VHH binders against 6-phosphogluconate dehydrogenase, NAD(+)-dependent, decarboxylating (gndA). Designs and how they scored, part 46

Target 1, 299 residues: 6-phosphogluconate dehydrogenase, NAD(+)-dependent, decarboxylating (gndA), of Haloferax volcanii (d4gst8)
Amino acid sequence: MQLGVIGLGRMGRIVVDRVLDAGHEVVAFDLSAEAVAAAADAGAEPADSVADLVDRLGDDKRIWLMVPAGDAVDATLDDLDPHLDGDDVVVDGGNSHFEESVRRAEACSAAYLDCGTSGGPAGAELGFSLMVGGPQWAYDELTPVFDAVATGPDGHGHMGDSGSGHYVKMVHNGVEYALMQAYGEGFELLAEGRYDLDLESVAKTWNNGAVIRSWLLELCEEAFREEGSDLGDVDDHVAGGSTGTWTVQEALEQEVPVPLIYQSLAERFGSRADDRFSRRLANRLRYGFGRHEVARKDD
Short names: E, the ipSAE of ESMFold2; O, the ipSAE of OpenDDE; V2, 0.75 times the mean of E and O plus 0.25 times the DockQ between their complexes.

## First folded at step 20 (VHH; framework vhh_7z1x_3)

Design e07 (from b02 with Y109W; at its last look DockQ between E and O 0.93; V2 from the best seeds 0.82)
Fold by ESMFold2, look of step 20:
Formats: structure tokens, sequence, C-alpha cells
Structure e07 (fold): chain B 299 residues (1-299), chain A 127 residues (1-127)
């Protein structure tokens, strides 16, 4: 089929490349002329504007957005809106907050599919896991494209109504944070514990038959292989966290307890501070309780 | 060297119009999306408008939509902002800025940012 792709960063190029490899046609546009030229070199039909892309697609347009979450999605939809009608389909393959996706679905002249995309850059080789919300008919129409982009026919699914795709992806990221924290704590205990262990070997053993095996644990194994059991000079500052924050906010709104996800997000935030005021105060209070000697900075 | 030079600012009565220009040099202008951004006295930066590298796609902040028009002439390496129905709260330094992208190598997602800015031109709307 013919697919328009808007947004040609690394993630958008994976969509283009996989769709082309599956024998479909792609019309591609990006705010970077260089990115458009690179997609054209790979076999896509270049467009020099959103209007040009729409003209090249003809009737019953199928357009996949891989633009940054936030204002960029709204700006792209504003540019598309004069050209859309109810027979068209727009897929938002970015990482938008699910409430924005509901709003956009309600405002969009086309059918709107919110598509949570998991797998990161590895999706180029392995394909993505795609969690899709919105009208069933639109999801069904796009199945050949989802098959191409996903890790096969089981790598995508219709989650439910508008917003449910980005919602399920958001919750996936919350679970990921908790799993990362749990693995981190377990390996830290092993690293600091009473035995001198080869953590690559531990991770490899666990990845082969243990109930906690996972792709995340395979990445742990790789990290220990590349960096050594002490992780070399890898820093303990952990960036990111917006989708984990959204998960916690939604859990609070729905009054669903997610204490492990809460704690994992808090630990990530705490990793960004070298000098925790709360700990300094706690140390100072020990003088007040029992006249303990107070440790001072630089000591 | 990449250089962006804004001109066309000045003093204007409320309800008046101005046309700003931004002349680009030191890079292939027609390959880059361009922006107008302003900074009112004592305020932060406010993004106003974006135009695609071909000129075929334009975007506006709600605060200026319908009053301002972004355009470009790629043959002259020049970006324009036509400002109509100016009001006192449009008083600001106006900058042109070149769009670029910053990619997170772990996630593969990119964000929009600005890598080169002009020196700015002052627009003052007062009676």
Amino acid sequence: as target 1 above (299 residues)
Amino acid sequence: QVQLVETGGGLVQPGGSLRLSCTASGFTFSKYAMNWVRQAPGKGLEWLSLISWSGGSTYYADSVKGRFTISRDNAKNTLYLQMNSLQPDDTAVYFCARLTFKENPETGWRTYTFDYWGQGTQVTVSS
C-alpha cells in the first residue's frame, strides 16, 4: 500500500525502511531537507511539504507521524487538517501523553490511531512492539503496514478506544522502570555482597531458564560483558522519566496503588542529586536526639 | 561562518504593521526550516512561527495567528515576518533562529532545538 511518513529521525526512518522492505510505497517528508534526501536514497518518494505529501498520496490517505511529542504533533496536524477527511487515517507513532491523543482524535478530520511504539533503535533489525488505540476499522486497514513495522503479526495489537495505545505504552514504561530498578538492586547486592562474582556469568545463567529472564536482563548481560562487573566508569545519574511520571500520575488519578513504580521513579529523580538536603538534615537531627557527632561535608 | 541578521524593527503605533527580514549566510539556507522567536521586556523567549525549508509548510503560535505571516525567499537567502495589527504587548526583541534536532541516542527519538540565532531587532509598539 502507499504510506505517507512525516518525521524522519531515526525512529521515523525505521518505519520508512521496514515499510519499503516489505514492498510498500512511502512518501516521506521532514523539516530537515537532508533527512528527506536520505529517505529518498533509500527508495521513498520525497515530498517538499505536507501539502506536497498529501497530493502524492491521492484519495484515502494513510499517514504515519513520527515527530516529537508535544507541540510538533499539533503543528503537523494543523498543517494536515485542511487536506483530511473521514476516509483518511493518521497514525501517531510518537510518544504522546494519552490524554493528548484523545484530544487529537476528537479534533482530527481523519480517523486517528494512537500507536505506542516500543523497541527503540533495535526496532530497525528486530521490529517494534506496537500498541494501537482508535477505531477498529482504521487499525484493520493498516494491518499490512503494522505487520511490516512490528516484530511480525504478533508484534502489534488493537488495544481499544482512542488513547488506549499510548496509555498501554505509558504503563509499559512504568513497569520497565520498576524492572530496571529491581535488576539494579539485585546486581548491586551481588556486586557488594560477600562473594567475588562474575556478573556477566550470573546474568547469562539467569537468562537461560530462570523465571526472571528478559530482554532487559539480556541487556544487563551485555552491559557486564562490555563494561565489566563493576560497570567501569558508568555514571549513576539517570535521566528521563516523563512517561514513568505519567504512569504515576494516572495511578494516583485512578486510585490504583503502584508502589514499586512510585519508588522506582523517585529513585531515578534521586540519582540526579549529589547532595541531598534531606540527608543533611537527618544527620543534623541526630545531634538533637542523642548528641551524636555530626558528619560534615569534606570529611 | 553561519550568520543570521535581522532588520526591519522600529517604533510603530498600535494597529500598525511592520515587516521583519532575516538575511542568512554561511550555510545552504534552502535546506533548513526557520523560525521567529521574540522576547518581551523581562519575559522569557516566545516561539512565534516556523517555516519549512521549501516554504511549503508554515506554523504559528496562537498569540500571532491571523496577524503574522512567515515567508521565505530561498533565492535571496531571506526569511520574512509580516506583522499586522500590532499591539503594545507585541513589543519585544525579535530573533530569527535556525531549526535543528537533538537525538537521544538511547531512545532514537529527537527533539527540535535552535542551533543559530540572529542578534535580534527591536520592535516597539506604543502611542
Scores: ipSAE 0.723, ipTM 0.902, lowest interface PAE 1.2, mean pLDDT 92
Fold by OpenDDE, look of step 20:
Structure e07 (fold): chain B 299 residues (1-299), chain A 127 residues (1-127)
Amino acid sequence: as target 1 above (299 residues)
Amino acid sequence: QVQLVETGGGLVQPGGSLRLSCTASGFTFSKYAMNWVRQAPGKGLEWLSLISWSGGSTYYADSVKGRFTISRDNAKNTLYLQMNSLQPDDTAVYFCARLTFKENPETGWRTYTFDYWGQGTQVTVSS
């Protein structure tokens, strides 16, 4: 079949390559001419605009969006919508908020599939895990594409109604945050504890049969291999957190406690602060009740 | 060296029109999406419009939809903004800006941003 792909960053290019490798045709567009040219070199048919892409796809339009979440998705959909009808299918493979996906599905003239994508750049070789929300018939129609983009037929699933794909992806990321924090805390204890340990060796040992083995743990082993057990000059700043925030917000609305996910998010936020007002106050309070020396920034 | 030079600004009455130009040099103009942004006094930068590298796709902020038209001539390395039905709230310094991308190497996700813009041209809408 033929797939239109809009957005040819790292993740979009992975979609293009895997679909092509599976024997399908791709029409590709991006706001970077260089990215379009690169996709063409890989075997995609280049488009010079959204309208051109639509024209090249013909009567049955199947379009995969891999553009930055937010306004770019809306802008792209606005550009597409005049050319689409109820028999067409649009997939949003980005990290959109699930409520926005519901809104967009309602507004879109085509069948709208919200597709959560997990795997990162490693998906180039292995494929992604795809969580897809929207109409069942549209999901079924694009099964060959999902087979190609995912780790295989078992690497994708229809989650349910519109928004459910991005919803499940959101929760997935919340779990990811908590797991990373758990591994981090464990290894910190091992690093700062009473034994001088080779943490690469520990991670390797755990990766080979322990209950907590996972891809994340494999990545821990890799980290220690490349950076050393003390992680070298790796900074303690951790970026991101939007999906974690959304997860916590949803949890509050549903009255579902997620203390580990919240705590992991809080640790990320804390990593970005040069100092903490709460700790500054605590430091000063110690003087108040015990006349303990107050540590000063200029010391 | 990448250079962007805006021209065409000036004083205009409410309901009037202006056409801004941006001349690009120091890079292959036809390979980049271009933007118009503005900054009103005491306010931050506001994105107004984007045009794809070929000119085939155009996008507008709600604040200027139906009034402003973005276009480009790749042979002349020039970006244009036709501004109609100008209002006092359109008073600002207008900049052309080149679109670029920031990609997270760990997650693979990309964001849009600007890497170059001109010195700007002043547009004043007043009776």
Scores: ipSAE 0.839, ipTM 0.949, lowest interface PAE 0.5, mean pLDDT 95
ESMFold2 (binder alone), look of step 20: mean pLDDT 87; pTM 0.853

Design e08 (from z05 with T100K T113E; at its last look DockQ between E and O 0.93; V2 from the best seeds 0.79)
Fold by ESMFold2, look of step 20:
Structure e08 (fold): chain B 299 residues (1-299), chain A 127 residues (1-127)
Amino acid sequence: as target 1 above (299 residues)
Amino acid sequence: QVQLVETGGGLVQPGGSLRLSCTASGFTFSKYAMNWVRQAPGKGLEWLSLISWSGGSTYYADSVKGRFTISRDNAKNTLYLQMNSLQPDDTAVYFCARLKFKENPETGYRTYEFDVWGQGTQVTVSS
């Protein structure tokens, strides 16, 4: 099969490399000339523009997007649209909000598949988990490509109607936040608790048969192996949170309670502040009715 | 070392036109996508347009579609912005900027970043 790939960052290159390794052909374009040249060195056919990429594809075009979420996706689709018709398929493998994906599916001349992509840079070796929304026929048509990009035949699935792929991926990220927080709290208790433990050994033991085994727990084991049980100089500032915010917003809109996901998002926000106004006020109020000595900064 | 220098700004009446130029030096201009960005008085930065490294793909903000045209001449290391039908709210300092991606190390996905900026050129549209 011949696949166009637009967007050749780390994730886009994984798509290119895996599709080539499976024996398919790739036409590749990126806003970086260096990225296009690197993909060509790996065996892709380089393109100089979106129009050039389209010209190099045959009839019934199949195009995979791995461009930054937001305006970049819309701009790329605007550039593609004059060249597309209803027999073509566009896969958005990026990290868009699902409502944007619904809008794009409605506007796109081609069939539009919103593909939630999980696995990050590790997808190069392991393949991705792909959660795909949109028309069933388009999903079926691209099965050979999904087989190549995913970790295996069971590593991809059709979730449902347009937007469902990015929706399921969004919820996956919400769950991930809660799991990361739960592991973090558990290991913190073990690290600061009453026993002197080797946390690498604990993580390894748990990940071999315990109910809480996971890839995240394998990463915990790796972290303790590389950094030690005290995590060395690893900072406690946790960045990100946009997809967790989307999950909480959707849960509020649907009136579905997700208290653990709410709390994990709040912990991320709290990790960014050294000094909490709410705590300073609470401390001052203890003086007001408790007559306790108030702790002051720099003491 | 690496520089972008904008020229072509000035005073123009509503409905008028200007052509901005941006000359690049100290890097291989033809390898990079380039942008125009503006900052109106008392406002934040507003992205206007992007052109691919070859010049074959162009993109515009809704506020300037149909009025502004981005182009480049890779042989002269020069980026252009043709601005037509100018209005008073187009009054701003106009910057050219080199696109460079910033990669999120956790997810592997990229975002746009502008790593080289010109000093800007003033465009004033007044009756």
Scores: ipSAE 0.642, ipTM 0.869, lowest interface PAE 1.7, mean pLDDT 92
Fold by OpenDDE, look of step 20:
Structure e08 (fold): chain B 299 residues (1-299), chain A 127 residues (1-127)
Amino acid sequence: as target 1 above (299 residues)
Amino acid sequence: QVQLVETGGGLVQPGGSLRLSCTASGFTFSKYAMNWVRQAPGKGLEWLSLISWSGGSTYYADSVKGRFTISRDNAKNTLYLQMNSLQPDDTAVYFCARLKFKENPETGYRTYEFDVWGQGTQVTVSS
């Protein structure tokens, strides 16, 4: 079959390559001419605009979006919508908020599939895990594409109604945050504890049969191998957190406690501050009740 | 040196028209999406319009839809903004800006940013 792909960054390019490798055809567009050229070199048919892409796809339009979440998705959909009808299918493979996906599905003239994509850049080799929300018939129609983009037929699933794909992806990321924090805390204890340990060796041992084995743990082993047990000059700043924030917000609305996910998010936020007002106040309060020396920034 | 230079600003009466130009140098202009952005006195930056590298796709903010038209001539390395039906609220410094993608190395997803700006050109709409 033929797939249109809009957005040819790292993730979009992975979609293009895997679909082509599976024997399908791709029409590709991006706001970067270089990205379009690179996709063409890989075997995709280049388009010079959204309208051109739609024209090249013909009567049955199947389009995969991998554009930045937010206004870019809306702008792209606005550009597409005049050319689409109820028999066409649009997939949003980005990290959109699930409520926005519901809104967009309602507004879109085509069948709208919200597709949560897990695996990151590493998905280039193995494929992604795909969580897809929207009409069942549209999901079924694009099964060959999902087979190609995912780790295989078992690497993708229809989650349910519109928004459910991105919803499940959101929760997935919340779990990811918590797991990373758990591994981090464990290894910190091992690093700062009473034994001088080779943490690469520990991670390797755990990865070979322990209950807590996972891809994340494999990545821990890799980290220690490349950076050393003390992680070298790796900074303690951790960026991101939007999907974690969304997860916590949803948890509050549903009255479901997620203390571990929240704590992991809080640790990320805390990593971005040079200092914490709360700790500054605590430091000063010690003087108040015990006349303990106040540590100053210039000391 | 990578540069953008805006021209065409000036004083115009309400209901009037103005055409802005932005000339690019120091990079391959035809490879980049380009933008118009403005800043009114005491206000933040407002994105107005984007045009794809080929000119085949154009996007507009709601505030200027139907009134402003973005275009480009890649052979001349020039971006244009045709502004019609100008209103006093359109008074601002107008900037052209080059679109750049920023990729998140962890997730692989992109965000948009403007990495090259012109000096801006003043547009004043007044009776």
Scores: ipSAE 0.847, ipTM 0.952, lowest interface PAE 0.5, mean pLDDT 95
ESMFold2 (binder alone), look of step 20: mean pLDDT 86; pTM 0.844

